# VH-VL binders against q978t4, part 7

Target 1, 133 residues: q978t4
Amino acid sequence: MFDGSDLKNLFSLDGFLKTIQFEPEYIREGEISIIVPLRNNLLRIGEIMNGGAVMAISDAIGGLSAMTYPGIVNQVTVSFNTEFMRPIAKGPVRFISRVDRIGKSIAYVEVLVYDGENLLSSKSTGVYFLYRS

## First folded at step 20 (VH-VL)

Design cc2
Fold by OpenDDE, last read:
Structure cc2 (fold): chain C 133 residues (1-133), chain A 119 residues (1-119), chain B 109 residues (1-109)
Amino acid sequence: as target 1 above (133 residues)
Amino acid sequence: EVQLVESGGGVVQPGRSLRLSCAASGFTFSSYGMHWVRQAPGKGLEWVAVISYDGSYKYYADSVKGRFTISRDNSKNTLYLQMDSLRAEDTAVYYCARRSSGYYYFDSWGQGTLVTVSS
Amino acid sequence: SSELTQDPAVSVALGQTVRITCQGDSLRHYYAFWYQQKPGQAPVLVIYGKNNRPSGIPDRFSGSSSGNTASLTITGAQAEDEADYYCNSWDTSGYHLGVFGGGTKLTVL
């Protein structure tokens, strides 16, 4: 459970994110941005970022972005859909999550991913069930 | 206009400590990751350290790990570099640099402050 | 840790074209940033991304990349282009956010 006392600790709530290098760019209510270096563990054949990695990171920060709202102590992914516009061959990779709508029990989140040329590479829509204190 | 002004440089003996400051103006300091980059006399540029916008993330070059500490005070628009256990090879002009958003290059540099470590 | 290598010095005749190349494993996954540095001055970004110039940088500066290399090209070198040029990229092997090449001193003849 997240007590909401310190948003700086938000990323520590996700074990997967702990396995990747990233720099927080900003955290706001309903918004999270991180910078992810493109490392070998994130690459698939063809020197392209693994699509699953893109989705996993997107889902993680998408859920966390919902937890930036007061009273949200946990969340779980209900659905997550990703569209890939172009392969990511160059880093760093920027992930930007934004809560589009938040209700009592459900949050709708958009996650945009940009490559090293600052081109939109993927777009995700996540739906999260919310646990409130 | 974006401005970065380093200060705190000087001459120190090996093993001593020194604290550098970088005063930022002309932009929202708290929105940017900041870096230190140094350049030994007559040598090339060497990345030293980074600190995220809110100070929650810090990373250092191997050459300075355990000795240098990067920090910031967003209320004062100031970046710091605490340098402990200084060595002769730390002698350099130290630049503070702003990392841009999007492409993430160094878009702004100070004029640097000289640190000389000598017996 | 990752390393970027550059020739330490190159020369070009006035009005001619010169290419400065940077090589390193990180360039397989990153575009190089190129900085110009003149004596007593801070570095100035001249090229980023595939081939982007910041505002105020002359169009004689261009960038390219191939494999594990990146190149800065000056087409029609001017006297004021005499400077040190550094490539820079993120470090995928060691450092999180940056590595610099050793720098190339460009002399305009």
Scores: ipSAE 0.896, ipTM 0.946, lowest interface PAE 0.4, mean pLDDT 95
Fold by OpenDDE, last read:
Structure cc2 (fold): chain C 133 residues (1-133), chain A 119 residues (1-119), chain B 109 residues (1-109)
Amino acid sequence: as target 1 above (133 residues)
Amino acid sequence: EVQLVESGGGVVQPGRSLRLSCAASGFTFSSYGMHWVRQAPGKGLEWVAVISYDGSYKYYADSVKGRFTISRDNSKNTLYLQMDSLRAEDTAVYYCARRSSGYYYFDSWGQGTLVTVSS
Amino acid sequence: SSELTQDPAVSVALGQTVRITCQGDSLRHYYAFWYQQKPGQAPVLVIYGKNNRPSGIPDRFSGSSSGNTASLTITGAQAEDEADYYCNSWDTSGYHLGVFGGGTKLTVL
């Protein structure tokens, strides 16, 4: 459970994110941006970023974005969809999450991913169930 | 106009400490990751440390780990580098540099401040 | 940590073309940034991404990449291009490290 007292600790709530190297770019109410270096553990055949990795990171920060709102102490993914517009071959990779709508129990989130050329490479839409204090 | 101004350099003996400052102006300081880069006399550029926009993320070059501490005060638009246990090989011009958003290159540099570690 | 290597010195005649190459494992996954540095001055970005020039950088500067290499090309070198040139990239060895090449001193003859 997250008490919302310090958004700096938001990333520590996700064990998966702890396994990847990233730099937070900003955290705002309803918004998160992180910079992810492209390492071997994130690459698939052809030296392209693993699509599953893109989705996993996107889902993680998408959920955390919902928790930036007061009173949200937890969330779980209801649905998550990703469109890949181009393969990611060069980093760093920027992940930007934005809450488009937040209700009492449901949040709708968009996550945009940009490659090292600052080109939009994937777009995700996530729906999260919210737990409130 | 983006401006970065380093200060705090000088001559110190090995084992001593020194604290560098970088005063930022002309932009929203709290929105950018900041770096220190140094250059020994007649040598190349060497990355030293990075700090995220809010100070929650810090990383250091192996050469300075455990001795240097990067920090920032966004209310004062100032970046700091606390240098402890200084060595002769730490002698260099120290630059503060702003990391751009999007491509993440160094888009702004200070004039540098010289640190000389000598017995 | 990852390393970037580049020739310590190259020369070019006025009006001729010179290529400075940077090599390193990180360049497999990153585009190099290229900085120009003149004596007593801070570095100045001249190329980023695949082949992007910041505002104010002449179009004689261009960038390219292949495999684990990146290159800065000056087509029609001018006297004012004499400087040190550094390649730079992210470090993929486990940390968000900026890594610089050793620098190349370009002499314009």
Scores: ipSAE 0.897, ipTM 0.946, lowest interface PAE 0.4, mean pLDDT 95
Fold by OpenDDE, look of step 20:
Structure cc2 (fold): chain C 133 residues (1-133), chain A 119 residues (1-119), chain B 109 residues (1-109)
Amino acid sequence: as target 1 above (133 residues)
Amino acid sequence: EVQLVESGGGVVQPGRSLRLSCAASGFTFSSYGMHWVRQAPGKGLEWVAVISYDGSYKYYADSVKGRFTISRDNSKNTLYLQMDSLRAEDTAVYYCARRSSGYYYFDSWGQGTLVTVSS
Amino acid sequence: SSELTQDPAVSVALGQTVRITCQGDSLRHYYAFWYQQKPGQAPVLVIYGKNNRPSGIPDRFSGSSSGNTASLTITGAQAEDEADYYCNSWDTSGYHLGVFGGGTKLTVL
C-alpha cells in the first residue's frame, strides 16, 4: 500500500529499481514519472539504450503505479508489451506510467518513455494482477 | 510570470553558516525540481545542488557535499540552501533555477544573491 | 564528475558567423543546453535539444552536435550578442548533476 507520500518506500519495493539511478518527477494516484540518466550500464552496442532496460524500468514503475491506489499491497505482471518507435541515444530518459483502468483484481497500465529530445521513444502496455489487503 | 527571488546573501566569516532562500511565484512550485547554481566573481557557472519536486531526492556537488543542505517548503513556495562551514571559495552569486519539464534544462533563474565569505 | 570544456574567449566581426564549441564525454549521451549571460544578469537559455530556440531567441542562434561536442552558432552576429556563453549538460556518471562548461566570452568587433 502506498499513500503517495513516501517515494522511497514505494521504490524500495522493487529490487531492480533500487539499482537504477533516477529522480522522481512526480507521483500521483495511478501515475508515476521518473527521470533516468543515460548511464553506461543502460547502453547497448551503438550507444543506444538497452531495450530490455527500457522494458524492465517501464514494467517496474507500471506495477508500482498500480500500488499507489489504496488497499493494493502487491501486484504481479500478467502481460507486458513494448513498442519501440525510436532508439534512445540521448538522455535523460523520462518514464511516465499511468493506470488506465483498475479493477478488483486486474490493472491496465500504459508506460511512455521519452528521450532527451522529448520524443516518444517507446510505449508499453502492462496488465497486472492485484493483491488487496 | 515565473519569478524566482533569492535572498539571504551577505558577508560572513569562514566557518560560519548562512541560509539562502528562494521565493517562487507564477507557477506550481511543488511540481518542479529545483536547483542551486553559483558563480564566483568573474568566474563561470557551477552547479551546486538539486532537490526533487517533493524533496525526497537530493544531490550535491562534491565541492559542497557534507556542508550544504538543500530543502524546500512547498507550502511556502520556497527553496532553501543551508550553508554550513563556509569557506572563502564559497564566495559567489547564488542562483536558484527551475528545471524544465521534458528537456530538463534550467528554464528560469533568479536574479541571484551574493554570498561573500571573508575573514 | 563530467566536465565540459569551452574556449575562454572568441571574437567575431559584426555580421559574421561564429561557432562556440563545447566538448565533453557527457555530450555523447546528452544534448547541450546553451545559456547567454550578460554582465550583472542571470543566464538566459538560447538553445536546447538538437536545435531548439526558446521563444524570444533570434533565429541567428542555432545548435549542433557531433560525437562528444556541441556547438552554438551565431549566424550574423549582432552587437548585443556580446556576452558570456555557457554550455550545460547532464552527468553520465548516474548522478543528476548539472554540468557547465567554463564559459566563452564572445566579443563582437
Scores: ipSAE 0.865, ipTM 0.937, lowest interface PAE 0.5, mean pLDDT 94
Fold by OpenDDE, fold request of step 21:
Structure cc2 (fold): chain C 133 residues (1-133), chain A 119 residues (1-119), chain B 109 residues (1-109)
Amino acid sequence: as target 1 above (133 residues)
Amino acid sequence: EVQLVESGGGVVQPGRSLRLSCAASGFTFSSYGMHWVRQAPGKGLEWVAVISYDGSYKYYADSVKGRFTISRDNSKNTLYLQMDSLRAEDTAVYYCARRSSGYYYFDSWGQGTLVTVSS
Amino acid sequence: SSELTQDPAVSVALGQTVRITCQGDSLRHYYAFWYQQKPGQAPVLVIYGKNNRPSGIPDRFSGSSSGNTASLTITGAQAEDEADYYCNSWDTSGYHLGVFGGGTKLTVL
């Protein structure tokens, strides 16, 4: 459970993210931005980023963005949908999560992903169940 | 106007320490990742270190890892580079550089400060 | 760490076209950034992305990429273009490392 003491520790709460090389760009209440280098382990056939990787990272930071609000100690994905508009062939890849709506037990989050040309490449909508302290 | 001004350079003997500063102005310093890049006399550019916007993440070139420490004080709009165990090969002009958002190139550079390590 | 290589020196006649090429594995996954550096000055970005020029950079500067290479082209070289040019990209081998080519000294004849 997240004690909310330091938002800098949010990324450490997710074991998957720990396996991903990324640089936090900013963390705000309801917003997270990270920069993900495009590495071979994230690439699929065609030298483009794996869609599953995009979704996984998006979901992870999407959930974490909900935890930037006071009192949120945990969250679980209820639903997550991703639309891919462009293949990502060049990095770095920017992931931006924004909480669009947060209620007592549900948060709605949008995650936008940009490629190295700063073009929107994917858009995700996540719904998360919230656990409060 | 975005400005980066390095200071702290000078002549030091090998094994000594030196701390460089980079004073930032004209932008929200705390919103940007900052880097140090150096250039030995007559040589090319060499990336040295990066620090995230809040200082939570730091990375170094292998050539300086374990000896250099990058840090920042966002309240003072200042970037630092603590250089310990200096070597002759550390002799260079040291630039602080701002990493842009979006494309993530170096969009702003200081004038550089010269560090000379010699006996 | 990944490496970017470029010819250390090239020459171009005034008004002619010159291409400076950078090669490295990182360029397979990243666009190169190109910096111009004149003596005693800090580097100045001249090309980024596919072929983007920052404001103030003449349109004679252009960028291209192919495979593991990136190129800076100056179409109609001017005397003031004489400088060192460095390619730069993210490093895919490390954590958000910047990598620079060795630089190319461009002489305008």
Scores: ipSAE 0.901, ipTM 0.947, lowest interface PAE 0.4, mean pLDDT 95
Fold by OpenDDE, fold request of step 21:
Structure cc2 (fold): chain C 133 residues (1-133), chain A 119 residues (1-119), chain B 109 residues (1-109)
Amino acid sequence: as target 1 above (133 residues)
Amino acid sequence: EVQLVESGGGVVQPGRSLRLSCAASGFTFSSYGMHWVRQAPGKGLEWVAVISYDGSYKYYADSVKGRFTISRDNSKNTLYLQMDSLRAEDTAVYYCARRSSGYYYFDSWGQGTLVTVSS
Amino acid sequence: SSELTQDPAVSVALGQTVRITCQGDSLRHYYAFWYQQKPGQAPVLVIYGKNNRPSGIPDRFSGSSSGNTASLTITGAQAEDEADYYCNSWDTSGYHLGVFGGGTKLTVL
């Protein structure tokens, strides 16, 4: 379980993210940004990024964003909703997570996804239950 | 004004080592991924290596893997390239370049430093 | 790793239009970046995205893409446009590698 001592190890806490090629852009308290190359394993019919992949990555970094706060040792998704504004055909894909509100046991997180034209392609709202040390 | 200034280039014999530096100023260095790109005399641009904002992720071109090491010291606003086991084909002008956020092109380049590997 | 190819040299008469094309599999999923390089100077970005110009780049420079190709077009070439032009994109082979085309030497006649 995460002890909060080293944020650099935050991504290692998620087995799914380990299967995705990405570059961290920044990690801050309540904020995470990553760059995801558009590879074949992320593409669906029409060479568009898989919507499920977008949601999975968004949910993963959304939860991890809540864990950037001191004392948060784990979290679980309570609800996660994604709106797709446009298909993603060009990369790289930027995922930006921000904690909008954090309470004792609940965090509200927004995740924005941008395509290679820096156009907002999806917006997610996640609610996470928090476990504290 | 964004500035990148490479240094450390020179003439070395094959098999020797050389360490390049890139001094950054005019921006928050620790917020950007940085790259090295080289250009052999009379040849095209060749990507060499990338390092993430905090140095946690590093990637190299196959041509330099195992020989070159990219690193950074954010407290000194400096990017480094440790070049070991140098070969004649490593002769080039070496540029440090900043990768932009959003579109992720190279938005800033240094003027380069020349590395010549010859016996 | 990914590869980008472009013609090594092209010529254009002063005031005429020239197109430099880059081809590669990575361009199916990425927009090309175009850099201009003059002798003894560092590269300068001239086109990014679908057709975006950085500040200071004249509007005679434009970009386009189709399939696995990207093109830089200079409409009304000027003498100062004589330079080497490189296309660039991300490498999709597994790492966040950059890939450059071989470069195109543009001569303005």
Scores: ipSAE 0.889, ipTM 0.944, lowest interface PAE 0.4, mean pLDDT 95

Design cc2
Fold by ESMFold2, last read:
Structure cc2 (fold): chain C 133 residues (1-133), chain A 119 residues (1-119), chain B 109 residues (1-109)
Amino acid sequence: as target 1 above (133 residues)
Amino acid sequence: EVQLVESGGGVVQPGRSLRLSCAASGFTFSSYGMHWVRQAPGKGLEWVAVISYDGSYKYYADSVKGRFTISRDNSKNTLYLQMDSLRAEDTAVYYCARRSSGYYYFDSWGQGTLVTVSS
Amino acid sequence: SSELTQDPAVSVALGQTVRITCQGDSLRHYYAFWYQQKPGQAPVLVIYGKNNRPSGIPDRFSGSSSGNTASLTITGAQAEDEADYYCNSWDTSGYHLGVFGGGTKLTVL
């Protein structure tokens, strides 16, 4: 039931994330993939993707991957770590989040980011606290 | 193995409507973003519209915005283009195209269907 | 409408090398894709990404890019290479994969 419209709506309600254009590529239980155009508002000095933008988008879809499971009504970030492996100079940029483990109170998530040559460019791990219905 | 077959083209007068269909086979249609691309006779390729895998994202070229509607029925493996308020400049061969996973180029094209808008 | 610019026509002698260029601001942050189109046929991808060749495309086709320019090179042109060639990329808004150059007609002499 959690689909690309739900994802678009949640981004649109966020004061920062509403500035992020993206296309949902696929969503399934425990996994979200999105396509993010490398627009000017995502670039840092030196014409590569802003590391903070990478982290913010990764954190967003990482936490929202938990929402693809039934019974979860909200989530908040407990910890988040990003390894910037390669600069991203060419888009579009693909973000893939996967839930590695989901329990009663917390979810462990991995987010992988690929550049326009489909090279793994960033890897994140996140821990999210879960609110259940 | 991947096949895309357009239909619904024809000759119509300006101001009329047409609905194009694209039947997909040989792949999991509901897993792919889909596009329409057109080519006027003797002219280059022009992108028309995109729809995401589940229909949650749609976008149109400025030349057709407000007149054309892209849609899909994943239960029937079919992509649609509803074309309203047709103009002479909409005369073209219309292709449906599948966007690849990764790199995001058009990896499969239909044979096209001709739409002619003339008085 | 076109933010990707190509020369409308080029000629090459059989067996010689030809370069087809594409220029546009989109190419600063997106790779060009190159499509070959023969009369009455749908386009066929010949180069994607940085310099990737799909299976079945002869190794005489290669791609390169620098700044806002992309190039398709055909080394040792053959009669069968006579076609229209389109560069394609994301548009400057980043909304769709649909910015096409105007096309270059390649004539093999």
Scores: ipSAE 0.643, ipTM 0.868, lowest interface PAE 1.8, mean pLDDT 92
Fold by ESMFold2, fold request of step 21:
Structure cc2 (fold): chain C 133 residues (1-133), chain A 119 residues (1-119), chain B 109 residues (1-109)
Amino acid sequence: as target 1 above (133 residues)
Amino acid sequence: EVQLVESGGGVVQPGRSLRLSCAASGFTFSSYGMHWVRQAPGKGLEWVAVISYDGSYKYYADSVKGRFTISRDNSKNTLYLQMDSLRAEDTAVYYCARRSSGYYYFDSWGQGTLVTVSS
Amino acid sequence: SSELTQDPAVSVALGQTVRITCQGDSLRHYYAFWYQQKPGQAPVLVIYGKNNRPSGIPDRFSGSSSGNTASLTITGAQAEDEADYYCNSWDTSGYHLGVFGGGTKLTVL
């Protein structure tokens, strides 16, 4: 099964995401949760989490949550939208992705982001094209 | 009821090895990140190591990196700490601690096991 | 830098208010967690997050933070509050390391 080692490896091989430190919290079919420390490379001016970083991490685990299903060998982002509801000034930051629907070629995913007080701070929706074996 | 019971402590000579175990019960062990925290006699708490729920992520305090190995066996509900090349400064009570699934604090501690490293 | 600094000791008269402080760079971006430890016992969590108390912790315990400083306040200190208090937070490096302060011995007079 797709596990925390697979997730760590895929981030480590990515030119951009390799700088993102995280701990897998849990992985199950259609769902990924990770713990992201709020390190300096994730902050914008004003000492809050960079909105682009929120989107990039959310997109990554959103797409990879489709890989938790059998027969999916790759995925690419078709559309991704984020609502930034609260600034994130304190970590660690929790990202939870959930597949809402997976079809033959398309997955629909939601990603929720919580700050260090466990307050919902961002919500994203994503659509991913699937490559199947 | 959540229980964590450490075992495997004792008196050993410097340079020797010791393996600590932490038996977990009363919760789904495979759903939690686990830590080791130690306390030298008369001193404060010192974090030692972390392991993620499935063992895919491990990290160590600089003072023990390269000498200690954290591991887990989810089929046995057991956390381990392999301690190699022990030094006198490793003398401490060793606690296993469960990390909560939110806020990420230590919500459960064992009673500890004493490791004494003495020539 | 991942160091958390606490004064080694503080005293309070029975029924009075005391504040135990913890300072460090980690506290700029992480909340402090406060643990009480009595001799021969494992630590017990008294404050987590912004100002949350676990069930069973009296409401005389409260937490606060500002900048790189966190405080544990005990309002109306009781004899049973005599203990060592440790602040704990995440490491500034972000590798999920636990960082503890050196501890503060609280004496209730």
Scores: ipSAE 0.680, ipTM 0.874, lowest interface PAE 1.7, mean pLDDT 92

